# Designs tried in a protein design chat: VHH binders against o13800. Part 15

Target 1, 230 residues: o13800
Amino acid sequence: MNQVTQFSGNSANLMLYWILKSYYSRFDRIMWIDTLGTFNPAALPLPCLEKTMLVRSFDAQGLKDAVDELESNLKSSEDQAYALCIDSFSNPIGLLMAQGNISFAHAFMMTLGRKCRILTRKFRLAVYLSTSLVYIKQLHLSKPALGNSWPFCLDHSYILEDQQHNKCLVHCNQSRKDLLGCSQLFLLLKGSFTHEYLTIDFYNGTPVSVSSKLHVSPSLYHSSTLNSPS

## First folded at step 4 (VHH)

Design k2 (framework vhh_nb_b201)
Fold by ESMFold2-Fast, scan of step 4:
Structure k2 (fold): chain B 230 residues (1-230), chain A 119 residues (1-119)
Amino acid sequence: as target 1 above (230 residues)
Amino acid sequence: QVQLQESGGGLVQAGGSLRLSCAASGFTFSSYAMGWYRQAPGKEREFVATISSGGSTYYAVSVKGRFTISRDNAKNTVYLQMNSLKPEDTAVYYCAARTAVFYSDYDYWGQGTQVTVSS
């Protein structure tokens, strides 16, 4: 069954581009929901773009409307494999929270997250989300935005940690298939990577090299070099 | 030959309304998603609204609640109903079409129609 995967941190959106560039041939249709107005078509090959529906929506209701359209398409197009990319999921929710009713915003977010997860269980759908990290000074670490209940909507959560020389470490924050209970380990693993992880080299904002120590989730590529299609 | 022809632009006072039309020919209209973009002098072209082949609609936050996009497949026409117009809505409005195979950008563009909102 396809799954809901979140990437968090500075450069988290680049993982969505990298996944599509690497795996677009496995999807019949792609929906990209752009909440920031920053979608970069130059980052994706033409055959991938030809499968991609770009939805620009800067508010929470528009995000929900796009997911509702995806659900209608899934119901009408049986047996097609879909990918849904949301860049950024946290942006429109944060804007909704800023407008006053935190409880409403939280309920909206959780309802939408549960809907996405249910759709991955019923249809051939993979969901990829980017979100921000929140730095906690007293613990000297960063954790994904959207609060403590949000991880219950996710199958996998990965954190992108910026490194020197345009490198970024991707490590597991939460995985229901991880024997180590990654969410508990997140607080202990800042600056230390001994399990499922990737090292990603960037050039002009584009991942050019990926290496993995261990077998990684099907949503991530596991290869020593990823600067040309295999 | 694919053709998109906009009409309905003009001069209107703030708070007024205009309805833009885009007549399409040369392709299977009902299979295409249709959209509206606008460009003010010296600015980049910005998204306004889109309607899918199935009728789902999406709006830029700046126009949501004021503008309504709709389509008539029998007439091969897409519409943009613009209410409560503001001076900052002044721009050339472009109609765009994309295939059932989705693109990051639209495949076809009209020539545009000028909308001027006076204060």
Scores: ipSAE 0.000, ipTM 0.150, lowest interface PAE 13.4, mean pLDDT 72

Design k3 (framework vhh_nb_b201)
Fold by ESMFold2-Fast, scan of step 4:
Structure k3 (fold): chain B 230 residues (1-230), chain A 121 residues (1-121)
Amino acid sequence: as target 1 above (230 residues)
Amino acid sequence: QVQLQESGGGLVQAGGSLRLSCAASGFTFSSYAMGWYRQAPGKEREFVATISSGGSTYYAVSVKGRFTISRDNAKNTVYLQMNSLKPEDTAVYYCAADRYTAVFYSEYDYWGQGTQVTVSS
């Protein structure tokens, strides 16, 4: 769990919710940095929310300040397990890049990314990031934002590609394990937070297989009851 | 009627201590995260400390090691123990209540009226 994991794509944030819903018992404290104003507490169980600090940071400096505060908390709370979720990491960096010196923005991004990576090595910390995808026309391929150097800050990177019928195809873009550069196929139901997301097996935070898929009859559209005729 | 009432502010010399209290009424206190914020003259309101419904605490870097936040659910009260006070800690201190802990975004469900803390050099 002491690793930096990135999910990229329009539905990448759903993976952060899924990880917390599935693994919140492993963490003593959780920090969620919301850069878009879209945090949905209804997606997480109450025991998870009771461990969660929500930080809303709409610019790059606010994002850095939140990470600096996390570092301070980690130093004072030896032997506590922490999770850091950043939804979206690329948004405030993209805003910074749009405002003047690109080399400054890139240096800021890499410095922050290296700090997160170092913190996972020094403390009991798992970091989960969502980022946007950029379509590269000449390669007929979408890749994660943030450029060629950014992957050096990551242990794992997954690409979520939107499919028809509220589903996502997931590719393993990078892993520090046997899954480096391989494609892992699984489907997520998008849209409402209905608890009907496809369950995926994770090993050290890395999806390795699809473990379950829910099949619901159209006759079962009641949210609070599922009655058989009597 | 929801109310948050701060108390315990005042004048203190640098190096001194103060304990702030915030008495809450009109909601299920034990289910809410409680926080302290401060606002110095001419400055934006800034985060100081927070405590979750479950007792987890977080602090601004500037106060870490000097301030301690705690709560007493039986008394519906949250406290801020302030030690080794500095002139730069001079501000109006506000109590806030939220279902979830929010550090850099100040849209809490409920806010108190504030209590003045003045630290002389």
Scores: ipSAE 0.006, ipTM 0.223, lowest interface PAE 9.5, mean pLDDT 72

Design k4 (framework vhh_nb_b201)
Fold by ESMFold2-Fast, scan of step 4:
Structure k4 (fold): chain B 230 residues (1-230), chain A 121 residues (1-121)
Amino acid sequence: as target 1 above (230 residues)
Amino acid sequence: QVQLQESGGGLVQAGGSLRLSCAASGFTFSSYAMGWYRQAPGKEREFVATISSGGSEYYAISVKGRFTISRDNAKNTVYLQMNSLKPEDTAVYYCAAKGYRSLFYSDYDYWGQGTQVTVSS
């Protein structure tokens, strides 16, 4: 079973590109929903682009329409492996909230998120989302956008913190299917999409291992195999 | 030879409507995504709307709710119904066709010659 994975931060979209560059051979078709107008085809190899349907939609209804189109494709081709990338999920929802329809925007967001999760359970689908971080002044911390109910739609959530020298720390915020729990930290090198990360596994707050491979969660590995641990 | 031929452009007053048509030949129309782009004087070409081979419709925010894209596979034609036209909609409108690759990738396989739409204040 595939999962819904969120990456949050200024560089969150780089994780979506890295996943596709690294694992596009496991997908028969890819849908990329671009809500910012910033999709960079040069970041992906030609065989990946040949599998990719790019949807540019800057509003929430267009985002929903694209997911509905994906559902129709999945129903007619349920034996095929699909990836859905949404860059950025928070942008069109934030625009809808800014229009003063906060209750409607929240309901819309949760309905769409639940639909994505259901589709990953019914079909060979992996969903990857980028979202923004929001600074909470009273708590002196940053957290992923979209409020307290949104994490219920996610299997995995990672936060990207920009560092000096084109580096980005990626840490686990939430994982429902990671057998090691939410204890992984890894370093992403920006500007050059590499297949290797420095990972530091924690157990009860203590570093227990370091690896040059990405070991964050099974959702970063698209598998159609039965009996694979989730 | 592949050809896309636009028609239906013209002069219309603000608040009016126009329907653009694009007749396609030389390829398997039903397998292609069809789109509309526009270019105003002194500006780069911008996306307006596209319709996938399966019939899914996608719109730029600036035209959503006012413009409707549709296709007739029996006639090898794509349409753009433009309602509530504004002076800022004044541009040359181009029909474009794309095969099995990304729907909004800038390298559409085929482009028409364009049709002028002028909206007076």
Scores: ipSAE 0.000, ipTM 0.169, lowest interface PAE 11.1, mean pLDDT 73

Design k5 (framework vhh_nb_b201)
Fold by ESMFold2-Fast, scan of step 4:
Structure k5 (fold): chain B 230 residues (1-230), chain A 121 residues (1-121)
Amino acid sequence: as target 1 above (230 residues)
Amino acid sequence: QVQLQESGGGLVQAGGSLRLSCAASGFTFSSYAMGWYRQAPGKEREFVATITSGGSTYYAISVYGRFTISRDNAKNTVYLQMNSLKPEDTAVYYCAAGRYSRPLYEDYDYWGQGTQVTVSS
C-alpha cells in the first residue's frame, strides 16, 4: 500500500532528495513537480535522474494539470511503480489563497489532496510533498501550513526544524503507523542530508519511522558505561 | 495533411545556444501537446521537453535549467531554446504532437523529420 507523506520546514525539500537518492530503485518512473524553480539535478545520482521527469508548474492550476497528467500515465501503465514528488505543495496554494477567495482555494487544495490519496490506493504510487511551516507568535509554535483539514489527506507528516551546525531535528507529527510524537535528528551537509546519521524504515516505499544512528542505537539505551566516571 | 517541420539546427561550440522551431499544419494546434525528443548515434530516442495545450511544461532532467520549451498558437509553432549546450546534447531533434501529454510515455500522434544539432568540444 502506497501512501501520501508530507515534510514541512525550511529544509523539507532535502527529504525529497534524500528519499529518491536512497530508494529510486523501488520506482520505475519518478515525476518531480517543481513549483519554485529550485530543482537541483546535482543532488541526485544519474540512474535516478534517468527515471525522473521534471514538471515546472508555477500556480495551483498547473499543479492540478500535472497531477491529472500523472493519473493518465498511471492508467496507461502495466503495473509500474511510480513516485510523485511535489516541491513545494504549499507555495502555489498560498498564492491562490492570496488572491482573496479563501473558500475556493481551500476547496481546490482539498480536492487535489484527496485525488493524490485516491491515486495511491488505486495504483503503485508513493507521493512525497514538501510544505512550509507557519510560525504562530502568540503560541511560540511552528506548525505545517494549509490549515486543520489538510492532514486528512496525509498518511504521514514530518516536521523539520533547523538546528545549529548542519543539524536538523525531525518530528513525526502524524502517522497511520503510530509514529505520532516521534522525533529524530538529521545532519545537513552542503544542502543534503548525510545518510550515515539516518535510518528511515519504509513500508511499500513510504517512510514509516525515522531514526538517527546516534540516538536509536540499542547499546545507548542499555549501556551504563556512559554514566560512569573515567 | 498533417505536417511538422523542424528548423534551427546546426553546428555550435560547447557553451553556445541554438533555438529550434517546429511549424505545424493540418490539425488544431492549440488543442495539442507539443514535444521535443532527441536521438544520438547508437542510442535510444529520449524525451527532452513537452508543453501542454494549457501551457504547462515538462523537462527531462538532463536539460532542465538549460532548455526552455514555448509555443505560439497564433503561428502554430513550438520552440526549444537551448542554452549552455554540451557535447552530449549532440543528436537529431524531433518535434512531436499529441492529443495527450504523457511525458512518461512516448505516445504521440505525429512526428517531424528531425533536425541535426552538433555540439563540438
Scores: ipSAE 0.120, ipTM 0.561, lowest interface PAE 4.6, mean pLDDT 76

Design m1 (framework vhh_7ocj_1)
Fold by ESMFold2-Fast, scan of step 4:
Structure m1 (fold): chain B 230 residues (1-230), chain A 122 residues (1-122)
Amino acid sequence: as target 1 above (230 residues)
Amino acid sequence: QVQLVESGGGLVQAGGSLRLSCAASGFTFSSYAMGWYRQAPGKQRELVAAISSGGSTYYGVFVKGRFTISRGNAKNTVYLQMNSLSVEDTAVYYCAAKEYFTAVSYSDYDYWGQGTQVTVSS
């Protein structure tokens, strides 16, 4: 707990559902900020939903107002453990940037991110964010949205890449708890929150290992492709 | 004994305004999230607006910008200010309460009022 964790990719929101489905008992209260209008209550067990406040905020100001409300609740709570899920963090920031003041949007984003990080250090709060991937043509790769300074607001960052056969590859992009860095690769079946295909062991709220009730095929990771430089 | 008592409903012409009130008793009001739902004949009950114990608000897409939810903890009352009413707003309006945090589905609330009729004439 007490960490800011980002998941990036087309299926990044599935990790937020999976965390709540798997670990809602660790939290007394949950706030879910839905910036897309896509929240699916059927994906979560009823005891989890009973702890969950859903806030729909389609713009950056609404996102900030929801975080400010969470801060108020944390200050008035009696040492309760909270989770904050934001699906998607990058969407309202991207809309703010599109409205023509990029420097304001960046400052807004960083101020909000720093506030979330401070709240996790001061209170019993875990923060989970979903963000988009941005394709960079010159580098022929995808990276998490929000620019080069944004990772300084994060303790952990994971990338989800869609794979064939309805699967996702999950890999660690950044970990501040692990000063040696995180480069572990995980294979996740799409829709895992509904199929129970994935179990992730957490250390203070951060995934450190993955197992599945369904056998994940290691043939997707040929030894020659993992060991051979290309 | 928990009670939620709605008032302020009635007949109003399109373009008019109404203010609904819900008086709560039998629980610690300030700790509860409060919501307004509505149900038109032959339709499912839908969320109109919700307000958390700390004052965060949520609005259904069809009422955002026209309706305002607020709470008066000193009076144990939640309010719904309804402006620019249309015939499509005709429904029975229900007050609902849930401890601390509120999910936005019909079945997520712990306590419900009996409802108050709002009729908007063309």
Scores: ipSAE 0.012, ipTM 0.217, lowest interface PAE 9.2, mean pLDDT 72

Design m2 (framework vhh_7ocj_1)
Fold by ESMFold2-Fast, scan of step 4:
Structure m2 (fold): chain B 230 residues (1-230), chain A 119 residues (1-119)
Amino acid sequence: as target 1 above (230 residues)
Amino acid sequence: QVQLVESGGGLVQAGGSLRLSCAASGFTFSSYAMGWYRQAPGKQRELVAAISSGGSTYYGVFVKGRFTISRGNAKNTVYLQMNSLSVEDTAVYYCAARTAVFYSDYDYWGQGTQVTVSS
């Protein structure tokens, strides 16, 4: 019932912080793999930090080593609920591709992605990834990095499009409904389409609140997620 | 026989710095993960920092930003650079070695080195 969820975009990492801030009590242990050197402990509550092991891995081999170590720990602690956050998954893979090792980088990426997915099926593990977007000039669109095969490693994929005034437009790119255990994330991002948006309020670079809104002219009040009390 | 020998501990004033070293012998150092743990009187041992065979680093949140772990495979040595020390860092520091890093029991332990931070 645990799953692999990807967030793509310039603000994708902020979703990882929001998930941990909101749901850290559901996890016994958290591994955060920081591939950019940008981890911000001030964004998380102290009880969440006490469960969190921070891993710094700037290259693809280091990322794999951290996942392999997580697997060893999961095998020794099968009754514990784990979260794995990788910020950013695409960065070390992109660096490996840039070195001219395209076929190796692709095989490495897919092998690691499949391993993460298998671990979520075998253990009480939720995996949250941040990835970059790539603009394709010929198609006039942005899509998640890592190519057309990568989505087969994911249960959920969401695209974050930066807006003005500390807002993000969230698009649901992929969602598997045949699996349980992702209800919190699915409900949080439910109904997000290219002409709908999930508003995420930020304070000092940290997500504080989430709401779903559909603009109706002249009224601004339409929501698929929020309730009005009686 | 496997041996881990810690050095660099001692007495330091709050705000000061220390560098701990752990010299390893008796195993293929480059294939092992290395870690630093500490234990204060009356408390359980806690993870301070660990470094994988590939160089990935792991930190306890209370020392992140103040402490840095590194390794020198040519010298079979792991290091812990400790900056901005506080009295709460007073403990016996142990180095440890194993084939995997995250939370499992370590295969080998050193005898420990005392770090005392005065106000």
Scores: ipSAE 0.012, ipTM 0.414, lowest interface PAE 8.5, mean pLDDT 73

Design m3 (framework vhh_7ocj_1)
Fold by ESMFold2-Fast, scan of step 4:
Structure m3 (fold): chain B 230 residues (1-230), chain A 120 residues (1-120)
Amino acid sequence: as target 1 above (230 residues)
Amino acid sequence: QVQLVESGGGLVQAGGSLRLSCAASGFTFSSYAMGWYRQAPGKQRELVAAISSGGSTYYGVFVKGRFTISRGNAKNTVYLQMNSLSVEDTAVYYCAAPGRFWSAYESDYWGQGTQVTVSS
């Protein structure tokens, strides 16, 4: 409920839809910031859509303006619970970096991320972000976009790795230090997400668990983003 | 000044088809999602179909498979093709541009509405 969660990968946005579909009853209002023009209302149940405010923000300033609007709503609300979904966070920041002032873009990104984190601590707000993965040629691996300091704005970070047969492995890349741990999870990507494949509760601080009537997987930390004990 | 002008409404028999058009002006059309809402007498206004700036579409459960939303950015126009119409589709249809904020029942900008009447 009081946390910033990031999902990274080609299907990262599907996790945002799954969370809202599963847990919209816990929120009084939802803000969805769409930076790509790809929002699909058909992916959400009607009661969820009735609570959802869609914001189009294709540039970094528009993204900041939308977060500032959310802050105003939070301050004027009577202890209402809010969710903020940003799909994709990395797109407008990448456009800002492409303009050639990398230092400014990085400072803007970190300031905005820190503001989101502060808002989750001050108000009844959960923040969910989707970002892209970046292939690092020298290391022959993929990692979440936005650079090495960005994870300090996050409570949880998960990587979605595409698998065959409409499935995706979800790796824990970062979680709160007070959680017991993360699990490697199988998800059904092309169909509707269902509780049968995945149980996640981020609103009361419970860790991600792997539980399925079809398969139970052991816990595994993603080695590409975590130090190996080797 | 934002303007949305609907056309194409009218009377049609059950099983027939109508195509609604909405001409938009006063904003950067290609950057906006566009939608169609409807309101029948004594009922709440509801979202029928939506199309994103990138062309992704949404349909309400009662019209999915029968209605098609599309857009022509060169003409700043959004369309709703309505097939296999039933008496239950009788309503005033509103073109909507949500601005920066969108909901299933509300919009920042509305057209005047066009009446669609389906007779048995």
Scores: ipSAE 0.000, ipTM 0.181, lowest interface PAE 12.1, mean pLDDT 70

Design m4 (framework vhh_7ocj_1)
Fold by ESMFold2-Fast, scan of step 4:
Structure m4 (fold): chain B 230 residues (1-230), chain A 121 residues (1-121)
Amino acid sequence: as target 1 above (230 residues)
Amino acid sequence: QVQLVESGGGLVQAGGSLRLSCAASGFTFSSYAMGWYRQAPGKQRELVAAISSGGSTYYGVFVKGRFTISRGNAKNTVYLQMNSLSVEDTAVYYCAAKGYRSLFYSDYDYWGQGTQVTVSS
């Protein structure tokens, strides 16, 4: 899980919630950086919330300060597993660019992204980012402001496509084979705190496993794993 | 001498509100990060909220949306506005100050004596 993963799209933040809901037991500590003021604690189970520290950052400097704080804590603990969720990464960078120095904003973004990547290599840290898609051409994985260099800071990049019936498909756009021999495709139910998840894991293009979460009356939810051997 | 003096604690009914204040002296307040911690009987001290010198805010998840941290550099004071209080919020609340870096899960340089907050059902 020592990787930098980006989710891009209208519902990119739902993937961050899904990952924490599904895998919070793998992390000792979670930092959630909320740049939009939209964090919803009701979307996460109580044991996950107990591990989670919320950071509300108003600007790019605040985002950097939070990452620097995380680095300090990683250096103080050699054996704890951390997750860092940033919702949204592109928002404070876009605000910085709006101040009129695009070159400075780009350098700031790349420096921060490179730092996150380095931290995942040095420590037990997984980084999950949400970012906007641009629709000025074919679907892109970044805002125009993030540019062609930004993907070099990422290990994995996924695009979220809205589907009918309040569903969202998550497609792998970029994945490094040297990190893992598989990719993941997710089907996520949107539009409520009652989320239905369908995860399809691929290994060398072949489905390996399917995981689903079922809603059961009186409103209890449980997860089930469906094996689909290749 | 560095001092942090908390005020505003007390008894309140569930669903009520309290505003805590921490008056700081003996250091350049505007360059320090400020935090609020709490400790309930038999539990470890936990971070409730923190505010950087630049104004970025940090919250424990269970208080996000209910509590708001703010600072007044002209008055050398940090505030914690606590709304929609529950019995679970009953604790001694401590003000803390720290140099520029490492707010989250880290030791603070200076601590106040604490102020009791009791929420009754």
Scores: ipSAE 0.029, ipTM 0.501, lowest interface PAE 6.6, mean pLDDT 73

Design r1 (framework vhh_8dlx_2)
Fold by ESMFold2-Fast, scan of step 4:
Structure r1 (fold): chain B 230 residues (1-230), chain A 121 residues (1-121)
Amino acid sequence: as target 1 above (230 residues)
Amino acid sequence: EVQLVESGGGVVQPGRSLRLSCAASGFTFSSYAMHWVRQAPGKGLEWIGNIYYSGSTFYAVSLKSLVTISRDDSTNTLYLQMNSLRAEDTAIYYCARKEYFTAVSYSMDVWGKGTLVTVSS
């Protein structure tokens, strides 16, 4: 999976753990960039941890240095499959903006994002990012952080809304039409849909089950539920 | 045996300076970037800074004027120099190494056991 995927919300980091727990066998090496000091090795199986390099960086320069090291390793590797997980991407960028040079921070963010996207096209690399949601009062909705230009660096973007009983409603915010996953499901079902929903059950901070739903427009006569998306 | 052993902590008065050491063994020290991290009582981990093989250093913005990281590759030793110590600098200080993992063993960043620094009068 050579794509840049973003998860946004209070539970976004749990999606990164779920992906690695589910798909670590597809990767030869994993880099986890921890910007919050919250990495939990107990959440991952031992074979996954054995191929994981943990980088702790609480500022934007350290985040860039880690990505630069990843690029060096990709260039030196013999056709190895890599995963890059960044938890959280928005945290060090927000700190950089708080230092007073908003234009520099924005340019830094976009340059780093474009670099990650280019690396997924040049090498066997999948990138998974967690970021914060920002509530926009005028629109009465929550949007991912980092502004209007940031989505151009992403192939897929999902928004996670916390629900009761350790559940999280996941909906697709952005997906490429020519790729598998969200866009492929819409092609197979052919209809008028407003959203694709995934419900994820969390237990003590670990995803334990996933099910999918397609929310249909008011013009359709019934809703659909999928048990095996993608 | 890969090991990191911190030393130099203790009780120190506000306004004084203190130098911490980290002795590395069991690996090619000169080939690795080395980090200092601290944890104050009841707080999370706070990254202080790192030093690369070339001697290039990076620091947390809040600490840049107060700390200096250096290394002596001939003795496999990492140093943290702290100046103008304040009560808020009271913490356990950890030395850490960044590395890739292999199928042979579980080995996240190699961490020392830490050394306690208490700033009090």
Scores: ipSAE 0.000, ipTM 0.145, lowest interface PAE 12.4, mean pLDDT 71

Design r2 (framework vhh_8dlx_2)
Fold by ESMFold2-Fast, scan of step 4:
Structure r2 (fold): chain B 230 residues (1-230), chain A 120 residues (1-120)
Amino acid sequence: as target 1 above (230 residues)
Amino acid sequence: EVQLVESGGGVVQPGRSLRLSCAASGFTFSSYAMHWVRQAPGKGLEWIGNIYYSGSTFYAVSLKSLVTISRDDSTNTLYLQMNSLRAEDTAIYYCARRTAVFYSEGMDVWGKGTLVTVSS
């Protein structure tokens, strides 16, 4: 609650659905900003949908308008708990970057991200963002989109890596609450709108507990201790 | 108190255009985002698009080139312009104020709707 959390990867939107399906009872109101036209109401239970306001915003100005509308609602509410889900944050910002004035696009992005962060501190608001991954050829790895300054707007950042057999590994990339960097890992069943998952809880860099909703037991790992010998 | 009244429906031939209106009363129309939603016979609710209080418009991907939403805040009226009508556009069309969820199971729609039948 009261945090800005980013999920990055081809299946990042599945985490937003999983959070709402699991925790909608903690929120009085939910705003879902859909920048892709891909929102699937069948993925959420009826009581969750009854709390959800769907906003479709296909450009950067529309995204800002939706956040401004949320701010107005928060200011007029009587201490209600809100969730804001943005699927995808990187798409309208990427379009703005492609239009040529990179400094303007960067300033717009950082101003909006900073506003979201401030709103989580002033009101009972949790913000969940999906973003794409960008491949960096020189380093032979992928990282979340939006550049080097963007992480300063986030409390938590997770990277989703596609695996075999409709599975997706979720790695902690940034967490302000975890002194060791990562306290949770999730293995999601991709392509399932019901979001079957495996949760691994860690303490002191070692696994403490495991909870599984998957049909087949997957290989387990901890991102801070897993190191391929290759 | 709060009331939305849709009008402009009727029987139209394929390929023609039609403009629907929605008259709003009982609230400060200029302060709300407004939506158009339709329901074809035997099917669930389908979101068409919305218009923010700022005038910004957003449309369902499948309908982007075929519809235009506009508003007149001086008369508290919302409009839906539809072009190149097809048989599958046959539906009851509803306008809604954005304080409700746009899904068949949890949606609350204001107004009785207006029937559009596309028939040759």
Scores: ipSAE 0.013, ipTM 0.212, lowest interface PAE 7.7, mean pLDDT 72

